# VH-VL binders against q9nrl2r1430to1533, part 1

All scores and structures are predictions.

Target 1, 104 residues: q9nrl2r1430to1533
Amino acid sequence: GGVHELSAFEQLVVELVRHDDSWPFLKLVSKIQVPDYYDIIKKPIALNIIREKVNKCEYKLASEFIDDIELMFSNCFEYNPRNTSEAKAGTRLQAFFHIQAQKL
Unless a header shows other numbers, all headers, positions and changes below count from the first letter of the chain; antibody chains aren't numbered by Kabat.
F, E and O are the ipSAE of ESMFold2-Fast, ESMFold2 and OpenDDE, as the mean of both directions, binder to target and target to binder. V2 is 0.75 times the mean of E and O plus 0.25 times the DockQ between their complexes.
Where letters were taken out, [cut] stands.

## First folded at step 2 (VH-VL; framework fv_ustekinumab)

Design t5
Fold by ESMFold2-Fast, scan of step 2:
Structure t5 (fold): chain C 104 residues (1-104), chain A 123 residues (1-123), chain B 107 residues (1-107)
Amino acid sequence: as target 1 above (104 residues)
Amino acid sequence: EVQLVQSGAEVKKPGESLKISCKGSGYSFTTYWLGWVRQMPGKGLDWIGIIYPGDSDTRYSPSFQGQVTMSVDKSITTAYLQWNSLKASDTAMYYCARQEYSSSLRGDYFDYWGQGTLVTVSS
Amino acid sequence: DIQMTQSPSSLSASVGDRVTITCRASQGISSWLAWYQQKPEKAPKSLIYAASSLQSGVPSRFSGSGSGTDFTLTISSLQPEDFATYYCQQYNSYPYTFGQGTKLEIK
């Protein structure tokens, strides 16, 4: 329970979570709700997993953190057709991420 | 360390309202689903539902839909289970539990459990 | 809903025995099954997930096997602290369902 300043990675993840287009990425896709997802996507990831890795100090380089965020977007575009609300949200959030990542 | 600490035992009458709590610590509260499980005296485990604290998304068992409400207060890392009108059949031990998440396909089981809250409803 | 049936409902055993508990799903659940241990007046504790993966900190005498509809929990050499009720749980489909429990008692 002390006051702590967030790391640069934590601050960026918080900004992504707060973005209006984060809804497809907040948590891991449910295998019950979307049973074929894990047949197609071999390296699933979501903002909740990335945030946990940040909190456990598992990213040694900014490139490792960026790679996990890019994997998340890549999975979105691989699974979801371009005309879906998920893919459109992913496109906008990825553009936002690229601007914010300049701070890293 | 990961801990889930639940509120103390409750003794209530039929028709009364009740809200019990489960406080998480030692992990990122908003990034793990939290579940509720009922165990009636001398009986097995019944899944009530799960809530994602980051956005308050809920999944209820059909048997409990409309009977209870799950909610969270992120500012104090606390989840709640609430009844508007208790019945004698609600007498049970209530557990909260965290769902394990990893980068693998191993999600949806409960890795850490609270100590339980005993709820007794009698006239 | 997927029904989970455990066998036996109870058994008596002695320290050092090999104990086997089974769990059957009414429909295929792949490997999405967990095993929990519950001691009297205590919360359940995770033992096994994904049918056969041992939870961190759980003794190696516990093992799980199975896929589809038939699953087994084995305790290779029963210890005094192992006398408890054991539950299986499927997490393949909503709603999540538990078996009725197997109570392991001292002989």
Scores: ipSAE 0.006, ipTM 0.596, lowest interface PAE 11.0, mean pLDDT 87

Design u1
Fold by ESMFold2-Fast, scan of step 2:
Structure u1 (fold): chain C 104 residues (1-104), chain A 123 residues (1-123), chain B 107 residues (1-107)
Amino acid sequence: as target 1 above (104 residues)
Amino acid sequence: EVQLVQSGAEVKKPGESLKISCKGSGYSFTTYWLGWVRQMPGKGLDWIGIIYPGDSDTRYSPSFQGQVTMSVDKSITTAYLQWNSLKASDTAMYYCARHEGYYKSGLDYFDYWGQGTLVTVSS
Amino acid sequence: DIQMTQSPSSLSASVGDRVTITCRASQGISSWLAWYQQKPEKAPKSLIYAASSLQSGVPSRFSGSGSGTDFTLTISSLQPEDFATYYCQQYNSYPYTFGQGTKLEIK
C-alpha cells in the first residue's frame, strides 16, 4: 500500500471520467430530475464522490476502492432497465474498469 | 408531520436484557437511515450507529460494536436498540434520529429527533 | 476517528449580544458539519447542516461558516430562547462524531 496505490486509484478514476461511457456516473443523480431514484437506491455514489475519497486518502485497501466502483455499477443496473442507454453505458464502462483494475 | 416517538423510561438491574423502540411516522420509513445517540447524565452526545430500515444494513461506532444491537420492524415502522446484558455504565438518555439525506449526499445529518428514552441501570 | 473540539466549553452572554462558537476537526471534513441546539431536558434540534445551510424554520440570526477543519456558529443578536448547549457534528466519515458541547449561559 501507500503512495503507489494512491497514484493508481487517482489514475484509474481519471481514466473512468474520461471514458465516453462515463456520462451517467460523473455526479450524483438529480433528485429533481429523477425523484424516485433515492426511494430505490439506498447507497448512491458517483465518480466525483469516489475521486474526492481517493484525494482525501479515505481508501485504506484496494478492495474498498473497488467496492465503491462496483456499488456505482450495481446502482446503475438496479435502477435502469438493461435496454436503457444508462445500463448500456454502465456495462461497457464496467468491462473497461475490470480490465484496468487488474493492475491494482 | 415527521415524528419519531420513543418508548418510555426504563429502570433495570445489571445483567437484565432490554429493548427500546423508536416509531417513525409522516415519512417513507424504509428510505431514510435511522441513528441512535447516547447521552450520559451531564455529558455530551455520543454516536452509537445507524441502520437502514429497507434492508437492516447497520453501521456501528467501534465503541458500541458488540455492546448493543440495532434492528427494525418495517411493518410497524419501528426501530429498536437492544442490550443482552445491561451494565450500570449503560445509564443514559438514548435518542433516535433520522438522516435528512442519503449516505455521501452531504445531507446525511440528523434532521428529526425522538424525545429520548431514559434508561437507568442500578442495583 | 475524527475528534471534534469546541471552544469555548462555556460562554456567558446577554440578550442582544453577538455570540460566536467554534468547532475544530482533527482532520479535513470538507463542509460536512452540522450544528445542533439542546435545551435542558429536551432532545437536540437541528440548526445548520453542510456547515452553512440553515435548517427550515430556524431563525435567520443563526449562521454557520467554515470548511476543512475550522467552523463557526454565530448568533447575531442573542434572544432569551437561545440559552442552550450547542453541539457540532461531523458526518464526513464513520463513525460520525460530536464535539463536547458549548454551554451558552445568561451573564
Scores: ipSAE 0.005, ipTM 0.584, lowest interface PAE 12.1, mean pLDDT 87

Design u10
Fold by ESMFold2-Fast, scan of step 2:
Structure u10 (fold): chain C 104 residues (1-104), chain A 125 residues (1-125), chain B 107 residues (1-107)
Amino acid sequence: as target 1 above (104 residues)
Amino acid sequence: EVQLVQSGAEVKKPGESLKISCKGSGYSFTTYWLGWVRQMPGKGLDWIGIIYPGDSDTRYSPSFQGQVTMSVDKSITTAYLQWNSLKASDTAMYYCARGLEYSTGRYDSYGMDVWGQGTLVTVSS
Amino acid sequence: DIQMTQSPSSLSASVGDRVTITCRASQGISSWLAWYQQKPEKAPKSLIYAASSLQSGVPSRFSGSGSGTDFTLTISSLQPEDFATYYCQQYNSYPYTFGQGTKLEIK
């Protein structure tokens, strides 16, 4: 089986990845570079993991997909103080996501 | 299908520069780590490093730091391994591989799941 | 750097045999260990990740176990296509070091 058209979830993930504020979310946080991250964050996730789940058809409901994206933002705000570039990028990308998610 | 296709065999002299390639297809190139591995003739596997094509973040083995450069061209879904000045000791098979590995976290650490066919580099006078 | 040591370096076996290969890390690596199979003149193939998780499409006769520093790869009933060199790799910390390899040869 080929890919005939992009799914709504795939289209939304691609838009998030292409956004200027996606840089903190493209891949999982490095344990070597940020040793305390995985002591604080119980369910790490990033756009590359979410995209893989979309490609494997692991989301049965739109709410499950939305929950994973929201978990990603929640992790960002849990770990990063409000005045950091990571938290600011997360705030802007989350707002963008909420607008795009209305299409789901 | 997910596939990594590497450039053809190279025969070079010591001191020459070289750039070999690894082209990804059938997956989102910018969302997966890509690793490079060296295998000297009759020897085992040596990990060179990894690059994340989405932002060009690199992690090198200390043994290869300064010896080679990893880079990507996202527009053609291609990764590169480059030498400024080859040595006879660079003679080896070089593999690229798609890796999720440790950087994917504790839930989905897949190792290197898809491998290129390899590029044989021969450096002799 | 974490050193990975495989045992034995080589072994001879017959079709139908149960084969066990071991891998020891010089430091604790939790479960962040992968196993690869390499046939002559071919690229390595991923068999197992996270010490015990079988890669999609890999036959069930392959299994991995262990955590911390001591790990094993088991082939429960050796098939002709299984004669190859096997490598372990830790990916707990940079650099992601390989073992020296175990060559599995026909007896």
Scores: ipSAE 0.014, ipTM 0.630, lowest interface PAE 7.7, mean pLDDT 87

Design u11
Fold by ESMFold2-Fast, scan of step 2:
Structure u11 (fold): chain C 104 residues (1-104), chain A 123 residues (1-123), chain B 107 residues (1-107)
Amino acid sequence: as target 1 above (104 residues)
Amino acid sequence: EVQLVQSGAEVKKPGESLKISCKGSGYSFTTYWLGWVRQMPGKGLDWIGIIYPGDSDTRYSPSFQGQVTMSVDKSITTAYLQWNSLKASDTAMYYCARHTPDYGKYLEGFDPWGQGTLVTVSS
Amino acid sequence: DIQMTQSPSSLSASVGDRVTITCRASQGISSWLAWYQQKPEKAPKSLIYAASSLQSGVPSRFSGSGSGTDFTLTISSLQPEDFATYYCQQYNSYPYTFGQGTKLEIK
């Protein structure tokens, strides 16, 4: 991506991090605390990984950035039953993301 | 260049408090875990704990729990290791090291390492 | 806690030699093991992570292998700058634990 696209990605990641429902997504799930997570989730990702990729200019297209954010939510819903606090936070944060992503 | 720079050597007496620092640069400070490792004179490496600067989440080794406190100041990209009351047995080299998440590989080991802070507690 | 035991505690070798250092975990740790090199009066340097992944900037003569409980670090052709102490470390479960170290000395 271009300079303006990278700035937009950074702004969006910052808004996601600031959101009250970001807590399940700030960092990679601990393999020690949740040992079966990585048996179930084949492509783990978190906001800290996505932010680092933005900072290293690794996203060439907005679609690649969006795909990584959607992967993060998809992983949440695959691992966590729908009535968990993690899944509920993911649902709300994903809705927020879809609204903000219209600016991209 | 990714770099961790630690504070200088300290000479203290038993019972004194101490706070040593580790300053990160060249990377996104809040997106990587930071670990602390002790090495007593002539001995091997001993893991103290790790802290995630983004939310101050900590994991301590049981042998260090309650003996030291890890903290961060995000505004100056600096992590701290603190003692309320030093003991002669705290005499050691203390290293900080970045613990990196790796997309698709989970977590890497420690890289890079700070240069170390020598803490001497005597008399 | 998971105990990490290195063998040997010290090893003498000559430049050009193939050197192997072993590390054994008291419990299964999958591939979550790193290797570090430490020279006198210097901080440790990361060589290998995830048992077999070479750290960026580390010469290709270094390699790691193993899974579960038994791991090896191999230096295919020893160079003068390789004389150092080597540590393994598991990061599969808390607390993270290091081996006692293997000192690689000039023969």
Scores: ipSAE 0.014, ipTM 0.682, lowest interface PAE 7.1, mean pLDDT 88

Design u12
Fold by ESMFold2-Fast, scan of step 2:
Structure u12 (fold): chain C 104 residues (1-104), chain A 121 residues (1-121), chain B 107 residues (1-107)
Amino acid sequence: as target 1 above (104 residues)
Amino acid sequence: EVQLVQSGAEVKKPGESLKISCKGSGYSFTTYWLGWVRQMPGKGLDWIGIIYPGDSDTRYSPSFQGQVTMSVDKSITTAYLQWNSLKASDTAMYYCARYEDSGHLYYFDYWGQGTLVTVSS
Amino acid sequence: DIQMTQSPSSLSASVGDRVTITCRASQGISSWLAWYQQKPEKAPKSLIYAASSLQSGVPSRFSGSGSGTDFTLTISSLQPEDFATYYCQQYNSYPYTFGQGTKLEIK
């Protein structure tokens, strides 16, 4: 990956952050507010962490970037029952991501 | 820049009430947890608890539960620590501090300058 | 509550020395440990989080290591401004308890 590939990851993360359904994903789930989350979810991740990894040039392949975004959604669906606002937001944001990721 | 500014030193008698403050600036006040720490003269640090200003959710150390009350006023980005009835054993420096996410757990990143509370007869 | 025990309680050293301070948890805390520096009459300053991650702006002579129950803070070449009290804190479970502190004094 080059400068143009890095710019594409940055642009996509910014679009995800701006999406109305990004609210469950902006920051890591609080250990304080949701203590059992980290007993269930073994690889926590959020958009702020992914954005930092993009800025530090830690993604060498587009597949690595996509894998981290997919992990974020997988964690959401593992922890949150299907009928919750979190799971519904995750479903819509994941669909949006799949459309945008075709450009990578 | 992130800044936490605490109220000035207090001299009180046992049985009196007191409310000290911590004003945050330079960041989104309602989206970061704020904690309180006690340091008795010549002693180490004691964790009191934390409050989330967005919804006033609180977590107290068992040692401080029922002894103090944490609260916030979002309109002036200020957190408070309050006693209904002070004791001589409450004599200490009180620090407020902001919590930052370190992976999936929180630690203190920015600290206020401290408020010295002296309770004597 | 998880008890945090630091050793030594006080240490005398000279500028240029390599200094090691230890912190022991009464039960496993993984890597969820922070180190703080406090100078006389000042608020504490964050040095290290997640046992080994340096806080932004902290000199590289400071390093942390350990996991589980045994942790160390090392200053590779002591400077005059490093004479202070150092505290460890676990943030694995409530309440987030501090060690009693290690006072680093001029020899």
Scores: ipSAE 0.000, ipTM 0.555, lowest interface PAE 13.2, mean pLDDT 86

Design u2
Fold by ESMFold2-Fast, scan of step 2:
Structure u2 (fold): chain C 104 residues (1-104), chain A 122 residues (1-122), chain B 107 residues (1-107)
Amino acid sequence: as target 1 above (104 residues)
Amino acid sequence: EVQLVQSGAEVKKPGESLKISCKGSGYSFTTYWLGWVRQMPGKGLDWIGIIYPGDSDTRYSPSFQGQVTMSVDKSITTAYLQWNSLKASDTAMYYCARRDYGSGIYEPFDYWGQGTLVTVSS
Amino acid sequence: DIQMTQSPSSLSASVGDRVTITCRASQGISSWLAWYQQKPEKAPKSLIYAASSLQSGVPSRFSGSGSGTDFTLTISSLQPEDFATYYCQQYNSYPYTFGQGTKLEIK
């Protein structure tokens, strides 16, 4: 998209990063710390990767940006049981994202 | 021990079809992306694309899309690169390589096959 | 597509030398850059990923640095087995483009 879309994506990513529940999503999961993660999760992604893609103008459509954020949440729920702190953080951050994404 | 073993050298004529292979062993074949790279004689490396063996999801370089097909056979842990109609310009060494996540950091390729030389001439 | 340019295209050096090879991206790629070594008639070997992370089993004389658009590969004390062609590759976005290569030759 345009300059407006790029600015909107950047602002939304900054808001997600600053949210209290962003901690599981800030960086790619460490294979050293979680050895089976990449055996289960085919398309890993994190907010730092998404922010880099925004800065490189890789998102041509708002739907592509939204798809990457949703992929991040679906990975969280696929790997983590629903009663874990990671899954609970993901649920709250996803709800926040859905409200903010309406502005895109 | 992780290994990628490629099929042997091929000599073909323009217009012929060809399918070369890359067999993975020593790791979970279906959970790592596998890539293909072309190297023309005396030239550098050209990225063709990657395939995820678990569901055959593909990402092609625009310059190779429509020219070659990547596929896999999970039952024998083998990936393929295929041409319907070869051209003299397809003469090159073809490498397969495994993509790893490098301790939680994306790494484009960690292990490489030995290469398959494809020669296309009349 | 992101274009990767290496400098120099070739250089000659002696065993024990410190050698620096550079790689420039046509647009920002953060730290998503890998370095490979290729010896004649052999497959490439992974050396460095994420601009500065050394691949397992690679000697510590190899190091990488840089971010954004400018990157360097350094060999601190050149050994006989290090004479090869070196390639950088960006993996920030598809297609994952390679530099043209730098041929390191014996002086």
Scores: ipSAE 0.007, ipTM 0.624, lowest interface PAE 9.0, mean pLDDT 88

Design u3
Fold by ESMFold2-Fast, scan of step 2:
Structure u3 (fold): chain C 104 residues (1-104), chain A 124 residues (1-124), chain B 107 residues (1-107)
Amino acid sequence: as target 1 above (104 residues)
Amino acid sequence: EVQLVQSGAEVKKPGESLKISCKGSGYSFTTYWLGWVRQMPGKGLDWIGIIYPGDSDTRYSPSFQGQVTMSVDKSITTAYLQWNSLKASDTAMYYCARLDTYSGGKYYEAFDIWGQGTLVTVSS
Amino acid sequence: DIQMTQSPSSLSASVGDRVTITCRASQGISSWLAWYQQKPEKAPKSLIYAASSLQSGVPSRFSGSGSGTDFTLTISSLQPEDFATYYCQQYNSYPYTFGQGTKLEIK
């Protein structure tokens, strides 16, 4: 898309990054610290990668951007048990995202 | 005032156990990650790991995994670094430092507040 | 592990000088880099986060720049209290890694 679409995606990513519950999602999970993560999660993604894709104009449709954000949450819930701090943060951040995405 | 205050210097023999502490004050202890960093005499900084006091979630450097244990006691806003069996190679200054997790860019500050350090000397 | 290499390892300068210290990552770390100052016998002090954001209370003569693999810390007009060792640190991936340090000494 256009400059207005890029501005909207960038603003939303900035709001997600600034959210208190963004800490599990800011960068890719370490293979060293969590060696089984990449055996379980086949399409890893994080907010820094999504931000980079926005900056490089790689999202042509809002649905593509939304799909990457939803993949990020899906990965979180697949790997992390429901009672973990990561899963709880993911649940709250996903709810925030769904409210903000209504504005797109 | 936001502060991290560490326990005093330790002199130990190889094979002994040790637990050093880092007490936080002036902020919400359970909402910031706390990290540990080693500095060998005359050397640079080595990252040991981080712990989230709210639920005791830990992330260790592979070089320190299994060699030390990080823990917290939320009731007294204190974090601990523990060795079951010290080695002479553990002789170093150990720092604790706060890593922000709050919005407003605090997480991106990496380690914004540091303790004064605990000198650990291990010799026969 | 991501290796962080600083240049130079030591630097001699005079009060009023413009000082530049560089840091190179062995792979891309976006902007996830911090700079720390450590004075003799003291704990490190945070100066800059996210490559270019100045920490609260740090004098404006300190600035950071760069992204990807190459980063720079600049002190625009060196003051007596600035003589110290400076460290860069990446926080793009675990384990977090520090550069070896740059010692800034009085000329």
Scores: ipSAE 0.000, ipTM 0.558, lowest interface PAE 15.3, mean pLDDT 86

Design u4
Fold by ESMFold2-Fast, scan of step 2:
Structure u4 (fold): chain C 104 residues (1-104), chain A 123 residues (1-123), chain B 107 residues (1-107)
Amino acid sequence: as target 1 above (104 residues)
Amino acid sequence: EVQLVQSGAEVKKPGESLKISCKGSGYSFTTYWLGWVRQMPGKGLDWIGIIYPGDSDTRYSPSFQGQVTMSVDKSITTAYLQWNSLKASDTAMYYCARQTGDYLRGYSEFDYWGQGTLVTVSS
Amino acid sequence: DIQMTQSPSSLSASVGDRVTITCRASQGISSWLAWYQQKPEKAPKSLIYAASSLQSGVPSRFSGSGSGTDFTLTISSLQPEDFATYYCQQYNSYPYTFGQGTKLEIK
């Protein structure tokens, strides 16, 4: 990555955060509210963590950034049944991400 | 075959409005960024901006922000560049070009170019 | 804005010659540089991206090198169809900027 690529990552994360379907992904799932989540999901991640990694220049390749976003969606679909509001939000946000990621 | 076909040459007077077009074919139009580049007579290339047809997201060069508007009509796979009030200094060849969008390869490479639209603004 | 400066502004060469064109950025741009060829009255054509990667269909006599601020385009054995103007472009940051161009003329 160049400076242009890093700015593109930041912009994409901001667009994801602003999306109506971002609510399941803004921050890590609460252990108090969902006690079995961390027994099932071994690599938890959320948009706030990804944004911090972008700000600290921790992504050396666009593929590393994309992998973290895809991990976030993969965790959503692994934990949540298809008919849940979380899984439906994840499906729509992932489609939006795939369109936006082509700009990287 | 990927093609970008631009509208024909224009001859205008200062103060007139103008909208030129760039029609894409042979690829997924909403999947790639489309850029606009100006070339003044006898001069080099000058980047205007890029637009993503999938959501109409735009990036303008600061020198062109407010001077021109980029837009798209996805239903006819066409991008537009528009002036509200032309100046003699707008006389130039205008190119549209497709940016790859492949994040591993490079996203600002213009791999296919339109043939250009010559805009002449004189009294 | 990042300023791109090409050297020379023009050069004359003969078919079969090895030709070198240089591009300098006013600040570091890593490898985020493309090279374009433009023939008279034609649209530019992409030659090289990411400083050194050949665009599909571009002859192997074209090569690019460099990183940071200094970049080079080389044509190893000049052909008649290579007489054109060549432009470098940085895409490290907005706005994207082009060099002023190098005109390659026949001797």
Scores: ipSAE 0.005, ipTM 0.553, lowest interface PAE 16.1, mean pLDDT 86

Design u5
Fold by ESMFold2-Fast, scan of step 2:
Structure u5 (fold): chain C 104 residues (1-104), chain A 125 residues (1-125), chain B 107 residues (1-107)
Amino acid sequence: as target 1 above (104 residues)
Amino acid sequence: EVQLVQSGAEVKKPGESLKISCKGSGYSFTTYWLGWVRQMPGKGLDWIGIIYPGDSDTRYSPSFQGQVTMSVDKSITTAYLQWNSLKASDTAMYYCARHSDYYDSSGFKGAFDIWGQGTLVTVSS
Amino acid sequence: DIQMTQSPSSLSASVGDRVTITCRASQGISSWLAWYQQKPEKAPKSLIYAASSLQSGVPSRFSGSGSGTDFTLTISSLQPEDFATYYCQQYNSYPYTFGQGTKLEIK
């Protein structure tokens, strides 16, 4: 068959996942590998969790989806110092997200 | 030793205000959610809500929202449960409990791992 | 809200017996279920989290099983100190909800 249409939220998550700067955001941080992460970040989230919520139709409003993406970036900037590769990737990916989110 | 120590028993009249406390020690107080649970005499456990001491973020049970207020004082590692106007139906044992910091791919999935000894609140005319 | 129903509400047993208490959720809660033991005039004590994970310091005669909506707490060989009320609690969704409790009494 043909290529099927994706939902707007799913299309945006796929674009974020495929972006070069998505690497810090693909999965939740391992507590074993980074034990202090969850001492600092009280509401952990990642693109794999957001994608699962999109696929389960758990976002009823665009604002709920946007809030989860913004939480992901907020966590990145709270944990990682400004000059780290993680923070720089987050800054670029967040700018990309803001442009794409105007389509929602 | 990780422990939660609660304030002593209270005897009050309907309409009076009350604030009970729960002091944490032996762990990072600001990085664990803290919950409150009510147990009416001879009855089971009712979840009131949870608070994150790091920023005072709260999640209330709908049946308790507007009836009680949860708060914290980080400087003395103490959480509070407060009533502005007590009712006879508030007569109960109140427990505070620490949530474990367990996380999985779906987010925070803590259960209560450490409990305070309880504060008995008696409200009678 | 997710309703938690325990069965039985009360149970009589003898020391050495194998005891099983069940807990049913009105909706799927995955494995996000905890079990607590409460002795008279005492605070609850955590026994099991994530349906089957034994809390540190809890005797190995206690075990939990189940997922989705049906869960069990088993005591493989009942001891005198095990006579208490047992509660299940879901922590999958807000508000968190407890079962009504199962009182375990001496037969």
Scores: ipSAE 0.005, ipTM 0.576, lowest interface PAE 10.9, mean pLDDT 86

Design u6
Fold by ESMFold2-Fast, scan of step 2:
Structure u6 (fold): chain C 104 residues (1-104), chain A 124 residues (1-124), chain B 107 residues (1-107)
Amino acid sequence: as target 1 above (104 residues)
Amino acid sequence: EVQLVQSGAEVKKPGESLKISCKGSGYSFTTYWLGWVRQMPGKGLDWIGIIYPGDSDTRYSPSFQGQVTMSVDKSITTAYLQWNSLKASDTAMYYCARPGEYTRYGSDYYMDVWGQGTLVTVSS
Amino acid sequence: DIQMTQSPSSLSASVGDRVTITCRASQGISSWLAWYQQKPEKAPKSLIYAASSLQSGVPSRFSGSGSGTDFTLTISSLQPEDFATYYCQQYNSYPYTFGQGTKLEIK
């Protein structure tokens, strides 16, 4: 019984989702729009998947949660050249994440 | 449990507008795509389109582009399918469906959870 | 659009029979194919995803196989409750297209 409260992970994911630079990360990259993405990126992930894992209590340690967020950024920088809107958004969102993650 | 509950049957005349609903429960509504499928009487399944409730991103099948509008109201975890002007050829069962769990290899999804359907009858 | 063709369009079989339904894609879809069962006047039910992965709660007599363009749904020992129409759907490329359906009638 009891009320389900938002975890620290859920609160951080919500903050990431609401951030102006979250648009490349809200959901998985489209194969139609980016046909070679899944040939290059072997472990795709996005904020909606991470939020689902948080809601299902799949992260036992803060390090597991942080690893998935870092994988998301790593995929962005692997696929997208530095001068793209995606890479620039990723850089800013990652910096925001690093500040917030210090509280975990 | 994860559930999609659709609005009741509709009987309309050609030229009328209509908005049917699909209410999600038991899951995070804004983190899953939601698809719509048409089934004309005695026929198979036709893919209409898919909407992401988190940002209202929509992808229509080319055959349905401009024929219907998909939308959501996040505050009540409800998706809508809307016609501005119904035709007799819109007579069909309409299903909403949620994709299955995410895979390691792609953004495209099969439909795992289905609503019970909304029967729309358009006759003169 | 990718066209999905099922064969046969309909079949009749006896309880206990092994039945096979096939689905062919007009171009390669890897393993991104699902099978659905639809009983009269009910919503479709997901049976198999990723060509061969059985949905939780679906009886083990159902199995899927194939990759690329040719796919098969097999029911190893047909039961009375298996009367239904079966649909394949590719979800490799948008739009996600369905086969025309195979109607299975149990004698």
Scores: ipSAE 0.013, ipTM 0.636, lowest interface PAE 8.2, mean pLDDT 87

